# VHH binders against p49116, part 10

Target 1, 238 residues: p49116
Amino acid sequence: EGPLLSDTHVTFKLTMPSPMPEYLNVHYICESASRLLFLSMHWARSIPAFQALGQDCNTSLVRACWNELFTLGLAQCAQVMSLSTILAAIVNHLQNSIQEDKLSGDRIKQVMEHIWKLQEFCNSMAKLDIDGYEYAYLKAIVLFSPDHPGLTSTSQIEKFQEKAQMELQDYVQKTYSEDTYRLARILVRLPALRLMSSNITEELFFTGLIGNVSIDSIIPYILKMETAEYNGQITGAS
Below, E stands for the ipSAE of ESMFold2; O stands for the ipSAE of OpenDDE; V2 stands for 0.75 times the mean of E and O plus 0.25 times the DockQ between their complexes.

## First folded at step 24 (VHH; framework vhh_brivekimig_d4)

Design d45 (at its last look DockQ between E and O 0.45; V2 from the best seeds 0.00; counts 0 for: pae E 5.1 > 2, unsure alone 64.0 < 65, SAP .754 > .668)
Fold by OpenDDE, look of step 24:
Order: sequence, then structure tokens, then C-alpha cells
Structure d45 (fold): chain B 238 residues (1-238), chain A 122 residues (1-122)
Amino acid sequence: as target 1 above (238 residues)
Amino acid sequence: EVQLVESGGGVVQPGGSLRLSCAASGFTFSSYAMSWVRQAPGKGPEWVSVIRGSGGDTLYAKSVKGRFTISRDNSKNTLYLQMNSLRPEDTALYYCARGYPLFFGRSPFDYSSQGTLVTVSS
């Protein structure tokens, strides 16, 4: 059937909102995050194997793994996004909320730990110097995870995941032949993605944008969206 | 110049219904998704609903899902919001906005829209 991914799937370029404000406000953060989310979902949609699963299965997969995909995207686009600055801004906003007694101590702890996990993950990926191909395959592995509850076509999903893993292995062997354990070092990072709460991620990055709408509810809509529609929003065409 | 003009607001009792309209001009209406946004007194803007340019897909805020219906007539360059089972918390100034609510590149109020006031009170 051919490879799971092609060179076209390696490209993952996030366009940030312009201009960048002097102070990173909630809107800028939310818009940036939204663009990344859209990019990630459109990326998934561009994979023939993903399309082959059908709309219902596709939706279920993305609903299950959007946080992981988003987080990988954050790591991959950390420099372009100035992620450290964004996270710092988020923390500052949280501090304001704390001062207003809007959050419980336990919730504050949970949110701060989540931010720490995000930062740590992104830093770890940066230290590994993960390249575009490796990110693409990692995203594919995450996307085609058969172990989420309620999925249909789990056998097919598993096959795609295995294919992604094999292609990653081949790529790493070929590209990093002197680093025998690189594949293992890369793959061992994936469990960290499962430690992060999608709810908290949604709260941190999307609260100002979607308000009463959940990411879960938006996913089917985004997946049906044409790329041209997305591009039109990014370019700010009036 | 892009122009959006809202109408159809009014005072209704709880459980009542209203239908809002938005007349659009100055752009190819069918090429753009359209949204409704509302702002209650003392609160920030709240996204309500969006419909694709083709009119095929719709999305709603949780607070209005099942009660509100967004629609459009591209031949008339008009956006609609059918509001049923209205509640006091639906009281707000309602605005029509071009595009998806997921992008803040545009203020929902950038196109000199006056909005239409919906008041739900007993």
C-alpha cells in the first residue's frame, strides 16, 4: 500500500498571529493555540490512512488524542510560538485568578503541575533534537493509537500505528545510524503525553476562545473544514 | 466595505422565541462562515453559533445547543438565528460576525455592527 507518511506530511509550519502584542493576552494565546490545533487536525486529515478509516473513526481518534497531538505540536513549534513566553503569560494570568480567589489550592496545584509537565516535555524533546520526520512519525503513532476506549476498526488502527513505528525505525536507523538507542529514547517520551490532562490543556489554551464550546465538540467540525477555509482565516483576508 | 446589520431583537418572556436576522453586504457572503456573538450586560462577548459558508455545517455553544438554530440564505445575504425556549440568561446584545469564532484576528464588532438587543424577562 506504500508508506504511511510522505514528505508532505513532514512539513508542519505554524503561522503565528500577527502582530504579536507587547503583552501576551488571552486572545493571542488562544488564537495561537487554535491555529496549532487546526494545523494538527488538518495534518491528520492529510494522511491517506487516516482518511481510509472513515469519518466516524477519524473523529473518534482525534477526540481521543487531540491533546497529545497538540502537545507534540507545541513541542515542535516551541520556538516559533515562543512557548516559554506563552507559558509564562499563562502562569501570570493564573496568578491573577489566584489573587481573585477563583481557584482552589488543589486546582492551582494541578494546573501548575500540568504547565510544568508541558514545559518539561517540550524541553525534553528539544534536548533530543527531534527532527521533522521524527515528529511526523511520533504524531502518527499517537494518532493511530488503538488503545483508546470506544474505537472501531482497532485492528486497522493498530496496523497503521505499527507501520508508523516501522517507518520511524527505518528513518532513525538510516539517519542516525551512529545512535543505536535513539529510537528508544524518542519513543520513551510518548508516555509523558498520557500524563497530561486534556481538560487542563483546554482550560489553559482555549478558555478565552471557545468559552462554552468544548474542543471535543469542535473536532468534527474542524475535520470537515476545508483547508482553504482554514488558510483564509490565517491570512486574515478581508 | 463589509457591513453587517442585525435585527429582530426584542423583549420576550421566558420560554418565548425570537428570530434574529443579519443582513450582510460588502463581501461574498457565501464564501464566509458566519457567527453569532452575544454580550450580556457586565459580561464579555460570548460566542453563540457558527455556520459554514455553504450552510451545511453548524456549531453551537453548549449554553444554547438544542434551543437555538443558526441558518443562512445566501441568495439574500442573510444570516438567521432562531432562538427558542429563551431564558433570562440569554439576555444580551446579539451581534453578527463574519468568520469562525476560533480566530480573534477580527473583533466581532469590527464591522460597525450595532447589534440587536434581546431581553428575556418575566
Scores: ipSAE 0.116, ipTM 0.547, lowest interface PAE 3.4, mean pLDDT 88
Fold by ESMFold2, look of step 24:
Structure d45 (fold): chain B 238 residues (1-238), chain A 122 residues (1-122)
Amino acid sequence: as target 1 above (238 residues)
Amino acid sequence: EVQLVESGGGVVQPGGSLRLSCAASGFTFSSYAMSWVRQAPGKGPEWVSVIRGSGGDTLYAKSVKGRFTISRDNSKNTLYLQMNSLRPEDTALYYCARGYPLFFGRSPFDYSSQGTLVTVSS
């Protein structure tokens, strides 16, 4: 009936913890990543189409795609976050873990490959100069993925995804009319998101998780948070 | 400014019960999710439970589900943990924290109490 996203869904302002510490530590990295996670969840929750699917479906969608949304957020906010500096600090820490024999060589290789893929993805998005509208539609395409197992309302989810794809196409065609291949170049970047491991993302960015907690386990509670609770705890931006 | 003070710890027999309290001040209590965390002597912290600001939704660690109940009274700015069917492995320093278990006690705007000791023995 109406457009899937409005201009309010284009705004995506990440506020970093300040001041930046003399040396990056687990607290700063986890706080920065958590602000991005909550911003991404708030963004998804604000979409009328998402709200229309109901709580159980909403939770299932976000559990299935949170890592892809987070990765798009990392790419969009890479400069604000100083992501290259964060990743360099993580790599240095992993080097110490090899010398201390704390992680298997296979795991460290797997984690380094993931860091490489993340850097490549973020660089490719920066090279394309993806704008805020394009990011918003890409996130919507990722969010409304009907392919994930266990989803209800898959026909409605598919309709929302097709609407996001159509609106992205219309936007790119209108705004970048002289660049015939821009839409295709943007869309071919999306498959890389499915290659990103959620457990490695937790290891890289959420090392402050207490024992038995995963991002998957807290998604339902983040989605149910009252607006006042959200603004008072984690982000000041609305 | 922000203050969290716990009480209710003590020594109990296996199978016994305790109720922990966490008195909050210096912030709008009802606006924040609250968590319980425990740390056994010489071990890392373990998240126990969380309750959202309004008190409506809760989540429990598998090790305590069915035995522990988190609750809050927003009119008294107080968080509770009812611990039933206590086991020796529940022996730990229990503390409350403001927020979800992501940043608990690791950042300047997620605050935690100093804790109250629960000992389940003999």
Scores: ipSAE 0.077, ipTM 0.472, lowest interface PAE 5.1, mean pLDDT 82
ESMFold2 (binder alone), look of step 24: mean pLDDT 79; pTM 0.801

Design d46 (at its last look DockQ between E and O 0.51; V2 from the best seeds 0.00; counts 0 for: pae E 7.4 > 2, SAP .734 > .668)
Fold by OpenDDE, look of step 24:
Structure d46 (fold): chain B 238 residues (1-238), chain A 122 residues (1-122)
Amino acid sequence: as target 1 above (238 residues)
Amino acid sequence: EVQLVESGGGVVQPGGSLRLSCAASGFTFSSYAMSWVRQAPGKGPEWVSSIRGSGGDTFYAKSVKGRFTISRDNSKNTLYLQMNSLRPEDTALYYCARGYPLFFGRSPFDYSSQGTLVTVSS
């Protein structure tokens, strides 16, 4: 049995919608987020170990961890996405809703705290200067989490997670041998992902989906889509 | 220029059936997934169904799954939606869309489509 991840899994390139509008509207944000979501899920799908779990288990895993994967993706693609600008735009949109008295004070607080947590997490990852390999392994660790309710094949999932952790450890030791505690510093960031609400993330980034469809409901479809279909949509070819 | 023209709408009683068609032009039809979207009066657009370019895989909203069937004939550049067991809540303007508008925020109206009206009433 070979390694869990290969060099092909390290590449994670997000293509942003073009052109960027002068004012980041909900559609731009939603499309950007959708592209990242697709990229993240197709990344997961490209892992042989993931495929080996079967369609039902795959779907369940992604349903359980899509928010974490998405958030890691945000961190990894923060510069390309101009995430700070996107978040600022989201806040501005929220302010409009606040002015229209559409949100309770408590809800406003929850949403703002969530935005803060997202920003803080991304900043912390940037500060750590996480590289592409480390991101790939972190995503794998998050993906192959056996501790979600309702999962099947938990033993196998655990094995894959362990393998991801071991490979990350080996990589960090090899690449950053002078930094003895780098692995620990990286791994300690993962709990922050579990503190983030998937519902709020969905509200912030995916409100532009037609029919207000939940991410949970579309995950099976995304996982079944061919990469070529996605790419065709991204390029806007006629 | 991408052009999509819907047809087949009408008035039916609950439990009835309709078959919608969408004639596509201005692009390589078989290279793109196609979708149906509907908009009920006073409501926003709702994704109904999608089908891959090759016609192999189909996807449905929960609200229509088991009742509606999406299909395509690439030789005719035509998309279909067989609607069975129609319900009053299925009443809407039905639009054909290229790709997956559900995910990428593409408006069905961007292709100058007028849609086809489906009315389900007793």
Scores: ipSAE 0.240, ipTM 0.628, lowest interface PAE 2.5, mean pLDDT 89
Fold by ESMFold2, look of step 24:
Formats: C-alpha cells, structure tokens, sequence
Structure d46 (fold): chain B 238 residues (1-238), chain A 122 residues (1-122)
C-alpha cells in the first residue's frame, strides 16, 4: 500500500516543439497539445495504484477523464505553453469565415464560450498559485473517480480517490498551515472540469490529427505505448 | 531513408477478403509501432489500425474491429492487414505508416507515399 503518489509523480515538465514557428498554426498547436496529452497519460500510467486496476479498467478510467486531466495540464503548463497566445490565435481564426468549411453562428458561440470557461479556469488556478504537489493530487482525484458509468472495481477506485484526497489534505495542512481554507478553495475548482466539452477540446487543440481519429479511439494505444515510442512522441523524433 | 511500399490491394465482392502487405526499409522495423490509414474517394484520411513494435498489442478503429486483423513479421520487415467481411464502405486507398496515428508537424510522405487500392463492389 504506502503513499498513493511519490515525489517522482510531482515532476511534470512539458517541452514545447522546437523551433517555434514564425506564426502559430494548427500543426504547432496540435503538436504542443499532443505532447501534453502524452505527458498526462504517461503520468497516469506511472502510478502503481493505476497499474493495479488492470488494462480494461485503465482504459475506461482514462476515456472518462482524459479531458479533465488535459485541462489540469493546460492550467499547470499555461506559462510554458503560452496558452493565452494560443487561445488568442484560435479566436482570431474563428472570426474568419472559411469557404467549404463553414461554422454556424451557434457553433462559433459554443466554441467561444468554451474558450472563456477554459481561460477562467486557468486564471482561477493561477490566482491560487497551485503548486506541483497540489496539481499531482488533483489529477489523481480526477483520475480515480468512481462515479463514471460503466466502471468495474469501483470500490477500489473509490479507495484510491479517498487516499488522494487524504494525502492532498495532509500536504496542504503541512505546507500552507496558516491558510485555513486553501484546501476548500482548491477542491471547489474541480466541478468546473466536468463542464469542459471533450468534443470542443478536440476541435481547439487536435484538428491536426489525420482524418476522424478521436482521442477516445487512441487512448488504448497511448496507454500501451512502448517507452521508446512514447519518448519520441513527447520530445519530437523529427 | 525510410521507405514503405504497400501491396495486396484489388477488387473484391462484398463479404470477401484481402490481405495487404507493407514492406519496410531504412529503419529498425521492430523498434517502431506501425499503422494502417485509409482514404476513401473524396474524403479525408481515416486511421484503421495500429500494432506495437513487438507485435503484442493491436488497436482498431470501431468501423473495422472484429473484421480486420493487423500483424507484423519482424524477421521480414513486413506489416500486414488481413481484411475479412469486406463492405463497400471499406473501398479506399490504404497506406501504411510508421508510428502513431497522430500528426506531429511531419510530412505524411515520410511514412507513406503511394498506398494500395482496395475496391469492394457489386
């Protein structure tokens, strides 16, 4: 048993594609987002509790929560990614009409509202100055959510989530002992993650993928990726 | 120089079978995952299947699962796709590609260049 996470699970370093292009484009955005996705999946896969649940349960959990993990990753890496610049570039592109690939006014409104929600979430996390330990435990709480439909081993998943909550509480109380409500402020941010649309996230960040490949369809592949292939994806093997 | 050469396409009736091959050269084949991608006339590319370098784990698009089987022979540097119970909607130009289905700012020509045509009709 032991602690759910160790210091090795706190390290979460995103390396951006190099060189940065003269202008942000769909390929750069998709590469950057793909690296964050792979980093997030590798992080989840490295947790012994996650490994213990078995391959089918792992796939089901990640399919249910990948967008929440990705959104936490965006907030954690917002500075290194220059996320506000990426979102501004996406907004500018959305304001232009594209012949043959039209967007309805309703769709544009939906996408813009999602961008506003994402920006607000990232701003709220920055205002709280969430540290790497806190992010790691928040990701674990999101990952081991027992309330997703269709899961097996939900009692074990619930135990892991409770352990993540306990370890986060212990960390915050020790590290931020004079901030009585820090834990409550942090946990109140989690429901906003369930409001993020996975379909719109794919549209914003993954439009460079070939064909109609969805993140749901590649998750089993990412989770079983060989170490050499994984390292090539997160560092760029060009 | 990485080269991938597809073969085995042809014309079959619905319900028929074909086996596609992809001969690989210019890299250590067993160290890389391999994928099949297809493109139907007038449509964008669609990921079909992937297999790990060791050959142990395989993955399929929902549209082909249960009908197609990806495999590899690392001693021959060859990737295969066994296609059974073919349907008219499987008609496409089939490409093999090195690695994952995700596009990372790299040219598709580096991993597949020509493809092999599969036509399912009548």
Amino acid sequence: as target 1 above (238 residues)
Amino acid sequence: EVQLVESGGGVVQPGGSLRLSCAASGFTFSSYAMSWVRQAPGKGPEWVSSIRGSGGDTFYAKSVKGRFTISRDNSKNTLYLQMNSLRPEDTALYYCARGYPLFFGRSPFDYSSQGTLVTVSS
Scores: ipSAE 0.013, ipTM 0.378, lowest interface PAE 7.4, mean pLDDT 81
ESMFold2 (binder alone), look of step 24: mean pLDDT 80; pTM 0.816

## First folded at step 25 (VHH; framework vhh_brivekimig_d4)

Design d47 (at its last look DockQ between E and O 0.52; V2 from the best seeds 0.00; counts 0 for: pae E 6.1 > 2)
Fold by ESMFold2, look of step 25:
Structure d47 (fold): chain B 238 residues (1-238), chain A 118 residues (1-118)
Amino acid sequence: as target 1 above (238 residues)
Amino acid sequence: EVQLVESGGGVVQPGGSLRLSCAASGFTFSSYAMSWVRQAPGKGPEWVSSIRGSGGDTLYADSVKGRFTISRDNSKNTLYLQMNSLRPEDTALYYCARGYPLFRFDYSSQGTLVTVSS
């Protein structure tokens, strides 16, 4: 009953650290990624259907899908983040690590393949000109996935996912009425998200100056954070 | 001005115990998560443990789980780290920091040195 998402769930405003450095560094990349992760987790927490599943289910669900939500966020915010520039800087760091004999050749190949897949995904989403409503529903479809191991309440999760799919369909048909295949083109992008490696995402975006922490281990805390703690973390003010 | 002053470091034998303290001032201590971060000689910073502002939720790096216990006393604006079963690889300069590992940390510039050696 009622829509799964409201207009407050469509707004997804990422604020980048200021000022943007003339040359990107690991600290700037890690802070930018941390802001996106936090925004994504609090977006999920704000959804009434998500809240209705209970704390333990919420934690399990986000642990299962955080990398997919993060990747959708990267695609949605690619222009604001200058993601192409960030990925180029990461590639340059990896090439320097090869010359300094710091990483195994097999690991380097694995990481470079992941970067290519990420770039390809973001480019495909940009070419489709996915709008904010479509991103919000795609995130909801990813969030309410019933097929992750160890979940309880899978019947209810499936119902919420079907509701997200229905609302996306209705939105696309009304908003893009002359584009018969838009929904299909959007939905076929989703399987690529499941192939993204969460440990490589952590290595690329979260292991800089602050980054020996597993994202999986802090998700319960991020979901419980009060507004005052969140504001203190992002502003640094006391 | 945020001020964090670490103390309690020293030299201990492997398997020994040590308790670190961090006196905090210049901010509303109970409103902020607090963390311990360490830096071994020749290595980059490594997050060790964090505790929520209320004191209820704790997080630990895998390398210290089961051996270290973080705690806080909000009435005394003090953060603690109880370190048990210490190993040579725990040798580091330990910093108290305001915040969690995914965000910018505010550090004391001094830290407290822990040396685990025969």
Scores: ipSAE 0.055, ipTM 0.472, lowest interface PAE 6.1, mean pLDDT 83
Fold by OpenDDE, look of step 25:
Parts: sequence; structure tokens; C-alpha cells
Structure d47 (fold): chain B 238 residues (1-238), chain A 118 residues (1-118)
Amino acid sequence: as target 1 above (238 residues)
Amino acid sequence: EVQLVESGGGVVQPGGSLRLSCAASGFTFSSYAMSWVRQAPGKGPEWVSSIRGSGGDTLYADSVKGRFTISRDNSKNTLYLQMNSLRPEDTALYYCARGYPLFRFDYSSQGTLVTVSS
């Protein structure tokens, strides 16, 4: 059997909305995030092993790990997205909610801590200078996680994860042979992803556009989106 | 150029019905999911409903589920929203949008006004 990932899966190019506003408004932030989410889902869908699991299993996997994939995407696309600026803008928008007494003190703390965790994670990944191949494999490892509750075909999922891990190991060994602990340093960052709340991520990045729908509820539809729809969204936005 | 033109709005009493239409042009209509979004006075945009390009799958906001029906005629490049059992809280400008509610809709659209009042 061939490799889990090919060179085509290494490419992960996010197209930002244009034009960039003078100040980052909620729409810009949400659209940017949505594009990243779509790109992440589309990436997953492009993996033959993912396709082989079937629609139900695919949906379940993505529902379980979309926040992790999204966060990895944020880290990977941090420069293109101007992530620091986006996060600052989000904080500014939150200030309005705070002033309007829409959030409890505890909630404010949770949200701010989440933003901090996101920043720290992305910074840590930047410090490690993670390359496109490593990101691809990390995303695959996250995607094919068999330990989420309610999954079917867990044995097959586990095999795919192992394959991703092995390919990552081989790549790191080949590319960074002088750094014998690089693989461990990279993998040890993954637990941080599971400490992040998908609900808070959804609130921060998606509430402005999707209204009262949840990411969880629309994932099946995202996975079924036509290529033309994706292309139209990135090139035809007026 | 993508063009979306809404129609069918009006004033209706609570419990009444309206049917909105959206004429689409400038793109392959059947290749794109379509959505309805509404904006009530003083509120932000709210997603209402979406339908896939093929017309098979539909999705609704909880606030309108069971009352609203989204449909499309790809031969006419037209999107529809049948609104039944209308409530005062349904009062809003209704916009047609290409794609699912994850993406920014076309702000060039003027929308169609639906007013539910006794």
C-alpha cells in the first residue's frame, strides 16, 4: 500500500478575503476563519485513506477533531492570516461585549485564557519552525485519532494514524537528521490542542457569520461542498 | 458578475405566510449551495436556511425549523423561501446568498423586507 500522504497534501495555501479592511471587523475574521476551516476540511477530504472510511466515519472524525485541525491551520497560516492582529481584534470586540455585560467574569477569564493558549501554541510552533510536511503529518495524526468516543472503524483509523506517525518519523529522520529529538519535540505539542475548547473557538471565530448554527452541525455539509463552491468563495467574493 | 435579486417581501399578520424568491445570475447556479440570511432592525445578520446545489440537502436555523422551507429551481436560477406561521420576530430584511453560512454574503444585495405585525 502506498503512502498515506503525498506531496499534494503538503500544500496548504489559505487565501484571505480581499480587500483587507482598515480595521478587522467580525465579518473579516469570521470569513477568514471559515476559509481556513473549509481548507482544512477540503484537505482531509483529499486524503484517500480518509475517503476510504466512508461518509459517516469521516463526519465523525471531523466532528471530533475540527478544532485541533483548525488550530493547526492557524499556526501554519499565522503569517498569511496576520493571526496576531486577528486575535487582537477579537479581544477588542470582546471588550464591547464585556462593556455590555454580556459575559460573566468567569467566562471572560475562560475566553482570554483560550486566546492566550492559541497564541502560545502558535508561537511555540513558529519557534519549532514546523515545515509544510510536518504540518501535514501532524494534521493527519490528529485527524486519524482513534480515541475519540463514538467512532467506528477504530482499527482502521489507528492504522492510518500509525502510518502518519511512521511517515512523519521517516521524514524528520531524513530531513533533520542532525536533530535527533525533533520528532519528540513536535509530537509533544499535540496534547495542547486537546486542551482547547471547541466551543470557545467557535465563539471567537465563527459566531459572526453562521449565527445560531454550530460547526458540528454543518460539518457534514462542508464535507459535501462542491469544488466550485470552494473556488467561488475564494475568488468570487464581492 | 454575481447578481442576486430578492423579491416577495411584504407586510403580513402573525400566523401568515410569505414566499420569497431570489433570482441568481452571473454564475453556474446549480453548482453552488444557496442560503437565506436575515437582519432584523438593530440586530446583526442571522442565518436562516441553506440548500445544496443539487437541491437535495436542506438546513435550517432552529428559530425557523418547521415553519420555513427552502427550495430551488435550477432551471430558472431561482432560490425560494416559503415562510409559514410567521412571527413578529421574523421581521427582517431577508438576503439571498451564494454558499453556506460560513462565508460572507454579497452586500450589494438590497434584500427584501418582511414585516410581521398585527
Scores: ipSAE 0.311, ipTM 0.683, lowest interface PAE 1.8, mean pLDDT 90
ESMFold2 (binder alone), look of step 25: mean pLDDT 83; pTM 0.838

Design d48 (at its last look DockQ between E and O 0.03; V2 from the best seeds 0.00; counts 0 for: pae E 5.7 > 2, placed apart)
Fold by OpenDDE, look of step 25:
Structure d48 (fold): chain B 238 residues (1-238), chain A 119 residues (1-119)
Amino acid sequence: as target 1 above (238 residues)
Amino acid sequence: EVQLVESGGGVVQPGGSLRLSCAASGFTFSSYAMSWVRQAPGKGPEWVSSIRGSGGDTLYADSVKGRFTISRDNSKNTLYLQMNSLRPEDTALYYCARGYPLFGRFDYSSQGTLVTVSS
């Protein structure tokens, strides 16, 4: 069989909403996050192995790992997104909720810790200088995780994950031959993703959406959407 | 210029039905997903339903699922919302929107059509 990923899967270009407001409002943040989420899910959909698992399994996988994919996307697109600025804005917006006594002290702590974890993770990835290929393979490893509860075709998923890992290993060995432990340093970052709450991520980045629909509930819809349809909308093409 | 004009609102008793229409112009209608959003008095906007440009896939808020049906006629540049089994809590201004409120980008009209469900 051919490789799990091709060069086409390395490209991961996020287009930010335009124009950028002087003040990063909730709408801008949510739209930005939405675009990243869409990009991440459609990236997954573009992988032949992912398609081979079938719609039900695909949906289950994405539901299980969307937060991890999203977080990897944040790290990868941190500069383009001005992630630090976005996170600061989120904190500022949270202050309003705090002042209105909408959050308990424990919840505030939890949310702030989550923001810190996100920032630290992204910083750690930046320090490692993860390239586009490595991100692609890491996303694949995260996507094809067989250890989520309720998954079907776990054997096949595991095979895909192994393939992703092998390809990553080969890439790192070829590209960074002088850095013997680079692969290990990269892979050891993955556990941090599972320590992050999808609920808190959703609250931080997606609360500005009209309605209170969960990301989980819209995942099947996103996976069925055509890229051209979404792109046409975001570019304002008539 | 994008124009969206809603119609079909009115007063109806609980359990009744209404059909809303939205006439769209100023853009290639079939290229855009369309949505309905509503705003009840004293409340913020609430997403109701969305339909893809091709008209194939639909999505509904849990609050209206099974009661409301979104549809479109691309040949007429018109979006529809069939509302059955109406409840008092459905009382709101209903807005037609171009795009996905769920995904952070959308355009909607400034007028809306008023739906009042009252005994």
Scores: ipSAE 0.432, ipTM 0.752, lowest interface PAE 1.8, mean pLDDT 91
Fold by ESMFold2, look of step 25:
Structure d48 (fold): chain B 238 residues (1-238), chain A 119 residues (1-119)
Amino acid sequence: as target 1 above (238 residues)
Amino acid sequence: EVQLVESGGGVVQPGGSLRLSCAASGFTFSSYAMSWVRQAPGKGPEWVSSIRGSGGDTLYADSVKGRFTISRDNSKNTLYLQMNSLRPEDTALYYCARGYPLFGRFDYSSQGTLVTVSS
């Protein structure tokens, strides 16, 4: 049938809590990250191919890939989020903690390495000047990954991923006709997403979530939620 | 009332194994990340391992990587730590805690079970 994504799936508008605090504020970071997470989940839910797979498959796919979608969202929205400022505040906090709390040294080192990988990923995407259409197709490629363990309907998921890849190829060739290697440069960025640990993402961005509740546990509720029901979305009309 | 009750500590020879358990009650166990922490005599607490609510993605301190395995059984509301190839420096009070070791550190923890590694 028709295209996997339409122009409505290119729109990815994140609105931030205001104003940005002067000092590290875990609630501001968690609210900002929660808005991006909900935007990413509702983006996925809006895709007809995703809807066609059914509720159980939807939950399984999103549980498997939410961190990859979130990381693509961070890269896409890095400027509007002031991500470099957020990460700098986290790094300063962690460096002070090393001096004050020797117990956490190994964990802080692991988290610092993750922050660096995240920043390098975001920088590489910015240097390629990835546009909104390209981000939408990249998100679709990671969403419809048949490789995750425990998935059902793997053949159909693979077909949707192949369709996303084809549509990205067609878009890049049409829009960037003079850059023969653009598609290849974009696609080789995707393996870095598998290096992003969901544990560390939760610790960095979602520590302010009530009682340390796991993102895995809330995914089914987010996918069923009407857009107006979740916190963190700011309507421009009201 | 959130309760975390650990068991499985004891005395073991170097190179031996122990399995610690942490029984959870008073909250939806599968919704929360869990951690193991240890405290050697006369030393401050040391983070050992963490696991996500669903049982995927695990993290380990470098000092225990490859020797310890964290796991959970959400149907039994129980967290586990399998400790293999134990060394004298693993001697500590071990306790389980809900959450991660950095921002918004553990909100609930158990009393602890003593593990002694000696001949």
Scores: ipSAE 0.072, ipTM 0.511, lowest interface PAE 5.7, mean pLDDT 84
ESMFold2 (binder alone), look of step 25: mean pLDDT 81; pTM 0.817

## First folded at step 26 (VHH; framework vhh_brivekimig_d4)

Design d49 (at its last look DockQ between E and O 0.49; V2 from the best seeds 0.00; counts 0 for: pae E 4.2 > 2, SAP .678 > .668)
Fold by OpenDDE, look of step 26:
Structure d49 (fold): chain B 238 residues (1-238), chain A 118 residues (1-118)
Amino acid sequence: as target 1 above (238 residues)
Amino acid sequence: EVQLVESGGGVVQPGGSLRLSCAASGFTFSSYAMSWVRQAPGKGPEWVSVIRGSGGDTLYADSVKGRFTISRDNSKNTLYLQMNSLRPEDTALYYCARGYPLFRFDYSSQGTLVTVSS
């Protein structure tokens, strides 16, 4: 069998909404996040192993790991997205809600901590100078996680995850031969993804566009989107 | 130029029905998913429903699921929203939008006002 990932899976180019407003409003933030989410899901769809699992299984996988994939995407696209600016804008919007006494103290703390975790994770990834190949393999490892509840074909999922890990190992050994502990440093970052709340992520990045529709509920719909539809939406082609 | 023109709004009693229409022009209608969005007074925009370009797949917000039906006629470049069992909380300005719920492009439009009141 061939490799899990190919060079085509390394490319991960996010197209931001244009133009960027002077003031980052909720729509811009949500649209940006939505594009990233779709890009991540589209990326997953492009993997033959993902398709081989079947529609039900791959949908379940995405439902289980979309937050982790999204977060890795944030880290990978942090510069293009101006993530720091986006997060600052989100905080500013939250300040308004706080002033209006719309949130409990506990909820405020949870949300702020989540934002902090996001920022720290992205900063840590930047500090490690993770490249496109490493991101691709990390995303694959996250995607093909067999330990989520309710999954079918867990043995096959595990095999794909192992393959992703092995390919990452080979890549790091080959590319960063002088850094013997790079693989370990990279992999040790993955647990941080599991500590992040998907609900809070959804609230921060997506509520403005989807209303009361959950990401969980929309994932099957997004996974059925045609590439041409996505491209047309992103480019605004008529 | 992309144009979206909504119609069909009005005043209706709770439990009543309305059918909204959106006339689209300036783009290949069938190539785009279309959505309905509404904005109630004092509230932010809320996504209501989306239908794929081919007209096969639909999705609804939980708040309207089972009551509203989105449809389209690609031969007429028209989007529809059948609203049944209307509630006061459905009162809003309803907009037609091009795109999926997460990728929606809201064009400048007047919308159509739906008022549900006894």
Scores: ipSAE 0.189, ipTM 0.589, lowest interface PAE 3.1, mean pLDDT 89
Fold by ESMFold2, look of step 26:
Structure d49 (fold): chain B 238 residues (1-238), chain A 118 residues (1-118)
Amino acid sequence: as target 1 above (238 residues)
Amino acid sequence: EVQLVESGGGVVQPGGSLRLSCAASGFTFSSYAMSWVRQAPGKGPEWVSVIRGSGGDTLYADSVKGRFTISRDNSKNTLYLQMNSLRPEDTALYYCARGYPLFRFDYSSQGTLVTVSS
């Protein structure tokens, strides 16, 4: 009973690390990405329907979709993050790795293809001028995906996804009443998210972290973390 | 100024135990998660364990689960690592760090050496 999301779930304000360095470096990129990841996970945790599924289901669901949520977050926050500048810096670093013989040619090609797909996705979302409400419902559709292997409560998850789809449809019809094809154009972008590799996302945005750590392994901790502890971790010290 | 000082390392035989300590100062200790990290000779750093600021939830690397226990005493600003059933592969420089393993650790110190040998 009631709407799946409220207006409070539309707010998605990413704060970038300060001070901004003159030239981007791995520390700044990793901190920026970590802030986006935490914002995305805490957004998911704030949804009453998500809370109702229980902790084990929450962990399984986020493990299955964190990369898709992160990619939607990159697209939504691309302007404030200066994402095009970040990706250009990563490309330059990869070119230096070729010169220094640090990575195989096949791996570099694979990573570059992923970067191109990410850029294309973000550009297509920007051209459609996806608003904050639409992003919130797209994230909910991605979060409540019953198709992932190993999930329990798939019937309830499917019902929540259907509710997110219905609320998106209602929002688009009300807000963009003269744009008949807007919903279809938005939904056709979602399959591209399934093509994004979580392994490569970790390599691109989280390489500055200790190598025996994966996003998958720490998701239970991220989901349990209180907002005050999160703020203490990322606002810096000294 | 944030300071972290480790102690409790030494030489021990396989199967033995050690308890490491980390004295913290210069920040509100109870507000921060704390981690142990180790670096074996010739290897890169390896995260070992983390404990939440309140002392509640903990997480361990698979290589140490069931053998190591992280704990903290917020009244003494001290972090601990109890290491049991030690193996030669646990030989490393152990240091404490402020933060979770996902977020870049923002402070660590020189560490304390643990050597597991016959």
Scores: ipSAE 0.206, ipTM 0.562, lowest interface PAE 4.2, mean pLDDT 84
ESMFold2 (binder alone), look of step 26: mean pLDDT 82; pTM 0.832

